# Designs tried in a protein design chat: miniprotein binders against Cell death abnormality protein 12 (ced-12). Part 14

Target 1, 147 residues: Cell death abnormality protein 12 (ced-12), of Caenorhabditis briggsae (a8xez1r348to494)
Amino acid sequence: SEIQKVLDIDSANENSEEDVEIWRTKLAEHRCGRLATVAMVLFGEKSPQDLRMLISENTMRIEGGKWQLIPMWMRCCDITAELFGLLPGRDELDRLISIIFSTDSPFPAVFSCIVHLFHRTWREMQAKGGEMDKVASFVLEQLRHVL
Below, E stands for the ipSAE of ESMFold2; O stands for the ipSAE of OpenDDE; V2 stands for 0.75 times the mean of E and O plus 0.25 times the DockQ between their complexes.

## First folded at step 12 (miniprotein)

Design u3 (from u1 with L12W; at its last look DockQ between E and O 0.02; V2 from the best seeds 0.00; counts 0 for: pae O 6.1 > 1.5, off the site)
Fold by ESMFold2, look of step 12:
Structure u3 (fold): chain B 147 residues (1-147), chain A 91 residues (1-91)
Amino acid sequence: as target 1 above (147 residues)
Amino acid sequence: SPELKELREEIWELELEIFKLMKEAAKLGDPEKLFQEIYRLYFELWRLYEELEKAEKNGDPEEVIQELKDRLNELRSKIEQLKERLEELKS
């Protein structure tokens, strides 16, 4: 499944079974639906060198200054959806995906760009593990001119 | 330095343009080539930003900074060409 593929990508961090189950539930209920997990899988499968670079840079950060991959990816999907004006309901998103995007959907590509922007912003803000929402809000504010 | 701050702001402005162009291309049912070219340029800007940070940290000489400026000008020109192509597709 796409959810299990996403969880497998993050398995190198040896997350607790409790965290994995929480993330499995949140991925299944994500506002972007299947579009979110597909975008995450494509990032890991089509850009593995970029993913390794981001994880390596994150691992080298000071204690407490690291993002967790799956929560960060979920926020990046939210940001990507805002850029495209996608409605927040799961049923609405499924309908819009069928109407807005072709078979070579641009959502995963923009998601990949947003992941890189999020990481750079996290680094520049010297964010800590509890500041995921703060960084996401800052990225959205910086992108206000694109809305 | 003020010069490097100006350069970072210019890169950021171009990154915003790229997000706008990707959004517009996607909404128009983009020809595959155009969207992929815009997408690729984002990562060229991303890497240029990283090289600017390295140059600032290392205190690289003016010649290195000038090379980064020249590369930025090339990317700006490519972005302007893509903007023109996208506008023509709207008509």
Scores: ipSAE 0.661, ipTM 0.868, lowest interface PAE 1.1, mean pLDDT 80
Fold by OpenDDE base, look of step 12:
Structure u3 (fold): chain B 147 residues (1-147), chain A 91 residues (1-91)
Amino acid sequence: as target 1 above (147 residues)
Amino acid sequence: SPELKELREEIWELELEIFKLMKEAAKLGDPEKLFQEIYRLYFELWRLYEELEKAEKNGDPEEVIQELKDRLNELRSKIEQLKERLEELKS
């Protein structure tokens, strides 16, 4: 399954068994469904060098100032979904959706861009563990203004 | 099982078609707000995929597989209907 593939991508990191199971559940229940897991898998498979770079840079940060891959990916999916109006109760960004899908960039491509933006924003904000939502909100807000 | 593998491949193909529909609809400026309908189909495929995975894991009987096939066919039909609608809008 795509979920297992996602977990396998992050298997090299020293994650607790508890965290892995939590992530497994959250991935399975993610509001984006298979779009989320497919985007994650494609990110890891089509651009492994990019992923390695991100992980490497993240690893170089001080302990406590690192993002966790799967939680970060899930939030990037949430941001992507919100931009596409996939989240219930959220206003659709019709124009943005139209522009994005008018190109050759599907959901996974946008997701990929947001992952990089998230990583950059994390660094710029000097974010620490536990500030995932803060960074995600900031990224989303910036995207709303730019797009 | 070979049957479940085939179903999984078919689901993936339909997902790709859905992405294509999204692109086409977007190029047209999302007339009639087709994105919402497309998204609904995608999530239906997602649910079907989840059930397929459960069936594969549990070794569910042929009756379950047949149900999944039937649902998949329904989704395929809906996708074709959307394709037709988009083609009409393109003209």
Scores: ipSAE 0.019, ipTM 0.302, lowest interface PAE 6.1, mean pLDDT 79
ESMFold2 (binder alone), look of step 12: mean pLDDT 80; pTM 0.766

Design u4 (from u1 with L12F K23E; at its last look DockQ between E and O 0.02; V2 from the best seeds 0.00; counts 0 for: pae O 9.6 > 1.5, off the site)
Fold by ESMFold2, look of step 12:
Structure u4 (fold): chain B 147 residues (1-147), chain A 91 residues (1-91)
Amino acid sequence: as target 1 above (147 residues)
Amino acid sequence: SPELKELREEIFELELEIFKLMEEAAKLGDPEKLFQEIYRLYFELWRLYEELEKAEKNGDPEEVIQELKDRLNELRSKIEQLKERLEELKS
């Protein structure tokens, strides 16, 4: 799948084939799963050096203080959707799909900014495994103060 | 350093403001192609934050720190100009 190209970059991070299949399943089941998939693919295609930099910095962190790529990106997609007021329903789904495949869509651009902000926030909070929701809530609350 | 921490906090707040500006530009249909300029400013702020943190940890000389402060002043000015341009487009 096209998500496999992004996962190939992340595979240098010791992920197993079994872990990749678990994450692919979770992504397909996520309420914003198709949006997240396209945003991840566009991030990897438009900003491959940024993706490599983020992964490289993450691999150098103390064990237990690393985020996992796919879960982090799914939460960043949730944050991005919240900022745009996008609550996918049956009547909005086709429009969302057409929007996210356009090169002028603001969603992938804002998503990439959210990923960078999340990465730095995780580092500064010295977050550990199991704290994905805590970091996501902090980022989202900070964004709500300006919106 | 308390001064450098305050600068990083200011950069963080400006980064948050950028998300508001990106939303506003997108809602207007991006009539002057401002969205891409605003989007790139976010990454300039993000990198400046990282450079300030690195310079503090490395103990870089005051001249390096001053250059980073000057870049922040330039970015603040660009952001204020974009806010004004977006406000004019709403009229």
Scores: ipSAE 0.635, ipTM 0.880, lowest interface PAE 1.1, mean pLDDT 77
Fold by OpenDDE base, look of step 12:
Structure u4 (fold): chain B 147 residues (1-147), chain A 91 residues (1-91)
Amino acid sequence: as target 1 above (147 residues)
Amino acid sequence: SPELKELREEIFELELEIFKLMEEAAKLGDPEKLFQEIYRLYFELWRLYEELEKAEKNGDPEEVIQELKDRLNELRSKIEQLKERLEELKS
C-alpha cells in the first residue's frame, strides 16, 4: 500500500516502533486518505533529490530542532487541502485552472511546494520539535495572504 | 470507522476523475465552459470531503454516513454525465 511505501521512505531514520505504528494509523485515518499518501509517495519518487536535500538540511540542525518527516508531510497535506478549500470564486478558479493546466497532478504538485515552504518556514522560525502545529498554522496563514 | 474510510477512498477516486475531466476539458479548449462546471463538482466534492472529516471527528451516526453516501453517488452520476459530454466533444 501507499502507506507502507511512505513508511519505507522514512525507514532509514531511527524511529521507534511505537512512532511508526502511530504514523501508520494516522496515515490511514488522515482526512485526505490516499490522496495524502499518494502525494507523499510521489514526492519521494519524483523528487528524490529534493527529499534528500530536505532531510540533509534537517539532519544538520541541533537536536530538538528537527522536524519528523511523516508528521511534517501529514501537516503539509492538511495545508494543501485547505488551500484547495479556499478556492471558491472566479479568481480562485482561474488560479486553479492555471495549476491544473500546468500539471497532471495538482494536489501532489501543490503538496510539493508546501513541503518546501514548510521546511523553509521551520528554519526561519527556528522551530523546535513539538512546534509542528505552530509552523503549519503560520504557513497556512501566509498562503492565505498570497492567494 | 471502516465505512468512513471507504467513503474517503471513494471521494479520492472521484477527485482523480474530476482532475482528469479538467484536463480533458482543457485539451479541448474548454468548450461550453465545461471547466467551470467541473470545478463546481470539485467544490461540492470538497465540501463532502470536509463533512466526512467532521463525521470522523465527531463520531456521527449512521444517518450522516448515509447522507454522505447519497451525495457521493449523486456526484458520481454527474461526473459520469460530464465524461459522456466530453467524449462526445472529442468525436
Scores: ipSAE 0.008, ipTM 0.218, lowest interface PAE 9.6, mean pLDDT 78
ESMFold2 (binder alone), look of step 12: mean pLDDT 81; pTM 0.775

Design u5 (from u1 with R47M E50R; at its last look DockQ between E and O 0.02; V2 from the best seeds 0.00; counts 0 for: pae O 3.4 > 1.5, off the site)
Fold by OpenDDE base, look of step 12:
Structure u5 (fold): chain B 147 residues (1-147), chain A 91 residues (1-91)
Amino acid sequence: as target 1 above (147 residues)
Amino acid sequence: SPELKELREEILELELEIFKLMKEAAKLGDPEKLFQEIYRLYFELWMLYRELEKAEKNGDPEEVIQELKDRLNELRSKIEQLKERLEELKS
């Protein structure tokens, strides 16, 4: 399954068995469903150089200042979904959607961009563990402002 | 199960059809905000796939399979409606 593939991508990291199982459950129950897991898998498979770069930079951060890959990815999926108007009560970004849908894989493409933006924002904010939601919210707000 | 396998294949086929619709709508400049409608179907279909996978893990109760089939048929119908709308816009 895509979920297992996602877990396998992160298997190189020293994650506890408990965390892995939690992530497995959260991935399975993620509101974006297969959109999320497929985007993650595609990011890992089709952009391995980007992933390596992100992981490398993250690894160089001090203890406590690192993001966790799967939680970060899940939040990026949430942001992606919101941008596409998949959440009730949110305005549609029609122009952006039109441009993105010209590609073969619109959701994964946007997801990839957001992952990079999240990573950059994390660095700029000098974020630490536990601030995943804060960074995600900031990223989303910035996107709303620019788009 | 063979039934779930078939459903999976059908879902994937419909996903490809949806992608085609997205491309066609894009070529037309997204008239009538079709992207949002198409993408919603895309999302729903992927959610259906997620549920299918859950069903595979939890077993294959006939009730669940039938529910998935019904939902898939509904999505297929909606896809056809969008196809018709796009064809009208092309003419």
Scores: ipSAE 0.112, ipTM 0.533, lowest interface PAE 3.4, mean pLDDT 82
Fold by ESMFold2, look of step 12:
Structure u5 (fold): chain B 147 residues (1-147), chain A 91 residues (1-91)
Amino acid sequence: as target 1 above (147 residues)
Amino acid sequence: SPELKELREEILELELEIFKLMKEAAKLGDPEKLFQEIYRLYFELWMLYRELEKAEKNGDPEEVIQELKDRLNELRSKIEQLKERLEELKS
């Protein structure tokens, strides 16, 4: 239900029981899915108005020009991990998730910033569905001087 | 507008500076409420960028440009204060 708390900020008309199950399955299959779930739950918990603004802006875009929430989460999590030099591994990811729950870790805050940057980049590129990887590449290019 | 173009470049420069601040703060291993403050500054900068986009689209009224400059200067001051706090934590 952690995902559902974040999805409850979204409109009720956007979430069906079938849609929620599809999203939960996709998250469980991705190596960063648990980390993205935790980070987005914390984003919605600490800054619910910011999240609602992002979702509202995405909803107002032309059909075919909207990002899908869960794929966007996973890409933003990948980008955030790259900024911290984190290695993709089961033990490392589980350890990081435990730290996030027990302390005021930098990962969720940086993730939240990356979500906003991703959204801006998506808008500026006038991206379509299927261009998630292309937008992620441009976000990383914008951050080249930070790495 | 050359003035709006300069503001855009300055906003993008500050954006990278904020991400560098987040990495630097993470290296200290002193997790206080710094990351929430840094996120709030980034969100403010992101909102400023959106106001810049409106000004570029709707033309360049002098009062709007001055408002953007004032908000950017205020944000830069807050970023410099955070840099000072981070430097003191290193001591």
Scores: ipSAE 0.542, ipTM 0.824, lowest interface PAE 1.7, mean pLDDT 75
ESMFold2 (binder alone), look of step 12: mean pLDDT 81; pTM 0.778

Design u6 (from u1 with K20E F35L Y49W; at its last look DockQ between E and O 0.02; V2 from the best seeds 0.00; counts 0 for: pae O 6.9 > 1.5, off the site)
Fold by OpenDDE base, look of step 12:
Structure u6 (fold): chain B 147 residues (1-147), chain A 91 residues (1-91)
Amino acid sequence: as target 1 above (147 residues)
Amino acid sequence: SPELKELREEILELELEIFELMKEAAKLGDPEKLLQEIYRLYFELWRLWEELEKAEKNGDPEEVIQELKDRLNELRSKIEQLKERLEELKS
């Protein structure tokens, strides 16, 4: 399953069995369902160099200042979903379509952009563990202004 | 519920069909801005999926299930229409 693939991507990290099972459940119950897991898998498979870069940079951060991959990905999916839901008018939809027009997978494409933006914002805010929601909210707010 | 599970599977099938339409439209050079229409269908399908997930979490009253089924049928109809248009453009 896509869920297992996502878990496998993060398997190199020393995650507790408890966390893994929590993430498994959260992934299965995510508001975007398969769209979330597919986006995550595609990010790992289609952009492995980006993922490696993000993980590398995250790893270099001080203890307590690192994001966790799967929780971060889930929040990025939430942001992506929110953006799609917040595009009320035809003009906004057309704009979004234009931005991601070159892809046959619009949700994963936007998701990928959000992941990078999240990572950047995390660094800029000097975020620490436990501030996932804060960073996510900030990212979403910034995107609302841009779109 | 079994009903929601079935709807989920149908949504996934339609998603694959939509992706195929995207590919075909792109190959043809996006005639008549078909990709834009296909993307709208994708977004509608996405919303349907999200609502399905919510229904599964909050409970699945028959009223909600029926509404989701109706919307899914409408999407299926629109997809078929686009398929026909693409076939016409290929000929």
Scores: ipSAE 0.017, ipTM 0.331, lowest interface PAE 6.9, mean pLDDT 79
Fold by ESMFold2, look of step 12:
Structure u6 (fold): chain B 147 residues (1-147), chain A 91 residues (1-91)
Amino acid sequence: as target 1 above (147 residues)
Amino acid sequence: SPELKELREEILELELEIFELMKEAAKLGDPEKLLQEIYRLYFELWRLWEELEKAEKNGDPEEVIQELKDRLNELRSKIEQLKERLEELKS
């Protein structure tokens, strides 16, 4: 249901019930799935204008040049976790979970910034739907001095 | 335009500084609610990038470009102030 709140803001994407369930399953299995879910919901609730702007611009892109919302956000969550030093292992994730439950958590704010950076990078690379990992790698390279 | 390219490179550099400030503020437990202020500066830079893109595409006059430069310089000053505040909090 919380994922559905984010999808309700999506004005351009058509998702079948089967597709939504596939995305929910992939998100739940994602290494940072709980963090990604919370970040996605908070982004949609606290910055709905920004979300609508990103989706609107993506809808205006040519056929084949659009990112898919949930796969893009999963990659952005991976990038954000990398910025906080979340390496293989659960110890870093436990620390990030404690941050989320504090007031003014940094993860959703950083995640929102990473989503905007990802979108701009996608646009500048003229990326296609199959290039999600390529764009994510480029964003990580842009952030190399911070990682 | 070489001038607009230089401005975009400056924005990218400042955005990277913003991400580092976010990490540092988070490590300190976000004293003085710095994360909210840092977050707002990132989006001011992001919007400035979009305005530079529009100005280049539309061939806007030098007065418009100079206004964008002035906004960038203001943002740089605000980021420097945040760096100083964060360094004091580390002490």
Scores: ipSAE 0.311, ipTM 0.749, lowest interface PAE 3.3, mean pLDDT 74
ESMFold2 (binder alone), look of step 12: mean pLDDT 81; pTM 0.772

## First folded at step 13 (miniprotein)

Design q1 (from d1, 19 letters changed; at its last look DockQ between E and O 0.03; V2 from the best seeds 0.00; counts 0 for: pae E 13.7 > 1.5, pTM E .707 < .8, off the site)
Fold by ESMFold2, look of step 13:
Structure q1 (fold): chain B 147 residues (1-147), chain A 91 residues (1-91)
Amino acid sequence: as target 1 above (147 residues)
Amino acid sequence: SPELKELKEEIKKLREEILELELEAFELGDPYKLYFEIWRLYEELEKLEKELQKAEKNGDPEEVIQELKDRLNELRSKIEQLKERLEELKS
C-alpha cells in the first residue's frame, strides 16, 4: 500500500506489519488523516532522497531525541493546513482535500518545506519524543514572523 | 496569438527555474525563510498560469497581455533576488 511504501523507506525504525497497522489506525482517527496520508505519499514519491536523508539523520540522534515519522508528519500536515486556512471538521476537510488535490496546488510544496522546517527546529531545540507540540508551536511562531 | 505562446513558454521556463531553486535550497539544508519564498513563487506562478489560460480562451485584449507580461517580469525579478540570496548562503 501507499502508507507501506513510506514506512518501507523508514525501515531503520522498527516497523513491523503490526506497527504499520497501528499507524494506519492512528491516521484514520486523526482529523487530517486523509490529508496527511496523501501528503506523505506525495512527499515520498516526489522527494525520496529527502525522505531518506531526514530518516537517516533522525536515526543518528541520541536515544529519546528522535521524532516518530507518522506523528511528526501529522503535525506538519496540521501546520500546513492552518497556513492554507483549512477549517476543522471532517466533512469540510474532505471536500477541501478533493479540491486541493484535483488541482496542481502548492500544498505539497509547502508541506515539504514545513517537514524540513520541523526537523530543523526539532534539532535546534534538542527536542525529545514528548515535545512534539512544543516544536510545532515554535514552527508556527517562525512562520508567523514571515507572514 | 504569438504573444500568448511566448508567454506560455516563459512560464514553463520560470517553473523550471523555481524547481532548480528548490533543489538548491534542499541541498543547502533548507534555510527556513528561503523555503517560504519558494512556496510564494509557486503560488504566484499558478495564478499567472490560470490568467494566461483565460486569456487564451477569450482571444485576449492587448491590455490583458501587457498585464501578464508585467506580472511575469515581476516574478522573474523575485526569482533573481532569490538566486542572489542562495549565492550568499553558499559563500
Scores: ipSAE 0.006, ipTM 0.139, lowest interface PAE 13.7, mean pLDDT 68
Fold by OpenDDE base, look of step 13:
Structure q1 (fold): chain B 147 residues (1-147), chain A 91 residues (1-91)
Amino acid sequence: as target 1 above (147 residues)
Amino acid sequence: SPELKELKEEIKKLREEILELELEAFELGDPYKLYFEIWRLYEELEKLEKELQKAEKNGDPEEVIQELKDRLNELRSKIEQLKERLEELKS
């Protein structure tokens, strides 16, 4: 399954079995459904170098200052979804159109961008492991300003 | 090949149609109800594009061309079905 593929991507990290099962459930119940898992899988498959880079940089952070991949990805999916939903008018829709025409699959493409933005923001905020929502909210707010 | 050229044009048109579906879904305020299915259309279209490119490189055997045509027709059918569903959601 795509969910299992996502879990397998993160299998190299020392995650507790409990967390993995929680993530499994949350992935299955994610509001974006299969779009979420597909976006994650595609990120891992089509952007392996990017993913390796992100993981590497994250690993270099102090303990407690690291994001967890799957929770981060889930929130990036949420941000992606909100981004599409927050487009206020036709002018902004035109920008979305540009994205759609420039990519084969707009949601995964935007998701990929959000992942990088999230990672960068996490670093800039010197975020700690429990601040996923805080970082996500900040990322979304920043996106609202630039769109 | 004229046939391949036609297929390319058809793919382009289908992409535009899928975009219209997506825009309409967006205008309804909840594109995510239909977005998954729309995404699947993009995915299928992408596969067709790749296969078309492959056909261009390998030559255009009639069997491959016919398969692509059949798949495009199926994709078009799916698009039409989603259009109908969107109209139902609007009412």
Scores: ipSAE 0.012, ipTM 0.211, lowest interface PAE 8.8, mean pLDDT 79
ESMFold2 (binder alone), look of step 13: mean pLDDT 79; pTM 0.742

Design q2 (from q1 with L19F Y32E; at its last look DockQ between E and O 0.01; V2 from the best seeds 0.00; counts 0 for: pae O 10.9 > 1.5, pTM E .786 < .8, off the site)
Fold by ESMFold2, look of step 13:
Structure q2 (fold): chain B 147 residues (1-147), chain A 91 residues (1-91)
Amino acid sequence: as target 1 above (147 residues)
Amino acid sequence: SPELKELKEEIKKLREEIFELELEAFELGDPEKLYFEIWRLYEELEKLEKELQKAEKNGDPEEVIQELKDRLNELRSKIEQLKERLEELKS
């Protein structure tokens, strides 16, 4: 962990401190950007075997038929937030983060199911790069009919 | 245009490299800062791809193509720097 602390200090103190703040602002302006980061950590802790399987299966797909992990995670986080009735915006992000730190929140379990559904839907649609939003919309519509 | 074809192939290659970096960043346990940097790489790559498509359609002059090539080389340098950082975090 000391190596990580040194790298964080070096990155924060570099001449690109303004650039780092700009990127953090853009990520924070995404309604679920910080939540997507937390959700990825929680997914890895709760379902590490499933995550490895998803990544391995996606890596083996043909060229152009792979989802990109970060964009996919953000879409799944958006879908999960929609199911919890949260609207886009900074206050919605803070509410989601508070919910995640709650011990009784179902958010991580719902998020995990949505990730698996997204991956399955991507395969069934034979989706390509650029179709991330199309797949996400289809997944959300399916979930609205079930829940 | 052989230069445009080469640039398109390089973009595909870099997209795959960034994908591999995000998987490694996930496993290292410092996801917020690393994912921020990976997000920046994806955004810049997407911008370059759109500008390359525009240059191909419009038949832009060699100066525009060279500027795209220079920016792509800058992006590759950023990707290599992130690779080195991830390797240091593994040690």
Scores: ipSAE 0.013, ipTM 0.331, lowest interface PAE 7.7, mean pLDDT 68
Fold by OpenDDE base, look of step 13:
Structure q2 (fold): chain B 147 residues (1-147), chain A 91 residues (1-91)
Amino acid sequence: as target 1 above (147 residues)
Amino acid sequence: SPELKELKEEIKKLREEIFELELEAFELGDPEKLYFEIWRLYEELEKLEKELQKAEKNGDPEEVIQELKDRLNELRSKIEQLKERLEELKS
């Protein structure tokens, strides 16, 4: 399954079995459904170099200052969904389409951009492991200002 | 080739239409696993795009162009079917 593929991507990290099962459930119940898991899988498969880069940089941080991949991805999916929902009308939608038109699917494309933005923002905010929502909210707010 | 240009334009339009379906499905909360079906449409479209690009490099053989047209028509039909389903779900 796509969920299992997502979990396998993160399998190299020493996550507790409990956390993995929680993530499995949350992935299965995510409001974006298959769009979420597909976006994550596509990110891992089509942008492996980017993913490796992000993980590597994250790994270099102190333990308490690291994000967790799957929770981060889930929040990036949420941001992506909110971003689409925040589009005021057709004109803005057309602009967004133009930006991501070269990709096979808009949602994964925007998701990919947000993942990088989240990572950057995490670093800039000196975020700690428990501040996922804080960083996500900040990223979303920043996006609201630039779009 | 004028025909290839037309096909490219058609693919562009279909991608936009699929995107609109995706947004509508999201607004409805992905009823009946529409995300999956829409995802498949994207995949089919991507395959067509790749084949179109290949056709351009190979000199646009007529048989390939016709096949692409047929497949695009079928894809459009699927999109229309999903549009109808979405409209039904909205009512």
Scores: ipSAE 0.000, ipTM 0.181, lowest interface PAE 10.9, mean pLDDT 79
ESMFold2 (binder alone), look of step 13: mean pLDDT 81; pTM 0.785

Design q3 (from q1 with L19W E27K R40M K47R; at its last look DockQ between E and O 0.05; V2 from the best seeds 0.00; counts 0 for: pae E 10.6 > 1.5, pTM E .792 < .8, off the site)
Fold by OpenDDE base, look of step 13:
Structure q3 (fold): chain B 147 residues (1-147), chain A 91 residues (1-91)
Amino acid sequence: as target 1 above (147 residues)
Amino acid sequence: SPELKELKEEIKKLREEIWELELEAFKLGDPYKLYFEIWMLYEELERLEKELQKAEKNGDPEEVIQELKDRLNELRSKIEQLKERLEELKS
C-alpha cells in the first residue's frame, strides 16, 4: 500500500514503534486520502535527491529543532488541499496549469513545492519540535498573499 | 505540421479537462475512488506528449499521427467515463 511505502521511506530513522503506528493511522485517516499518500510516495520516488537533501539539512539542526518527515508531509498535504480550496476561479487555475502541468498531476506537483517551502520556512523561523502547526500556518498565510 | 499542431491543442484541452475532474473529485472529498484513475490519465497524457515531441523532431509519419489520434480518442473516452462516475458520486 501507499501508506506502507511512505512508512518505508522513513524507516531509516529511529522512530519509536508507537510513533510509527500513530503515523500509520493518521495517514489512513488523512482527509486527502490517497491524494496525500500518493503525493508522498511520488515525492520519495521521483525526487529522491531532493528528499535526501532535505533530510540532510534537517539532520544538521540541533536536537529539538528538527522536523519529523511524515508529520511534515501530512501538514504539507493539508496546505496543498487548502490551496486547491482557495482558488477563486478559472483565471487562477489557468495560471497554475501553466506552471505545474508539466509533471504527473497538479496535487503532487504543488505538494512537492510546499514541502520545499515548509522546510525553508522551518529553518528561517528556527522552528523546534512541536511547532509544526505554527510553521504550517505561516506557510499557508504566505501562499495566500502570492496567489 | 498542421496535424501535429492540432494534436498539441487537443492534448492541452484534455489536460484541462483532467484538471477539472481532479478538482471536482477533491472537492467532493472522495479522492479514494477517482484519484488513482485520474493519475493514470495524466500519466497517459505525459506519454502522448513525449511521443508527439518525438514525432515533431523526426517528422510526422502518418502512421505515428494516426496512433496518437487513436490514443487520444481512447483517453477522451476514459475522461467521459470518469465524468459520469463523478456525477454519480455527486448524487
Scores: ipSAE 0.013, ipTM 0.205, lowest interface PAE 8.8, mean pLDDT 79
Fold by ESMFold2, look of step 13:
Structure q3 (fold): chain B 147 residues (1-147), chain A 91 residues (1-91)
Amino acid sequence: as target 1 above (147 residues)
Amino acid sequence: SPELKELKEEIKKLREEIWELELEAFKLGDPYKLYFEIWMLYEELERLEKELQKAEKNGDPEEVIQELKDRLNELRSKIEQLKERLEELKS
């Protein structure tokens, strides 16, 4: 729903001050900010069946073993930003990222792949809701061994 | 300090300008051409905010305040350059 607010801003040219402030606050809390919003929108538009499948599989997990969508996507944005060298000390990742991207929007495309990897790793680890950072660390470690 | 208050307001204004640039890049449907530059603008703004907060706590000398002003001016120049590139891409 937060993603839709960004799209509505472009078309309507009018916003409530409360809606704009909510959006600004949420994006300012994340290092990759508004580009993460673009990645989320593009995931929902270009891969709607994948999104439905991820949500369906997550809702079928036991209580306490589910990820929350927005926190999970934000963590995936952190991983994606690391791969693109948007965090200090990541020069070697820049070379590897240039090899693996294949679209006009490489950040959203890589983000989509990482979302799928995160979900599968979450399932394989039988993770619980308090283990978001642990799963993210395993995903990033696995990517560094592959890349 | 009145100068520190002015710098805080300038940072808030620049954050809004960067947000407008990000929205314009998003509307073009191809934001990745500018996304590293936009992200670097956000990162520099965050560093300036942290240094401003430190200057408030320490009561730093005029030289530190002037350095912050110089860096804000450089950031403003980069924002203007990015606006020009964005206008060229709209053609």
Scores: ipSAE 0.007, ipTM 0.178, lowest interface PAE 10.6, mean pLDDT 67
ESMFold2 (binder alone), look of step 13: mean pLDDT 80; pTM 0.765

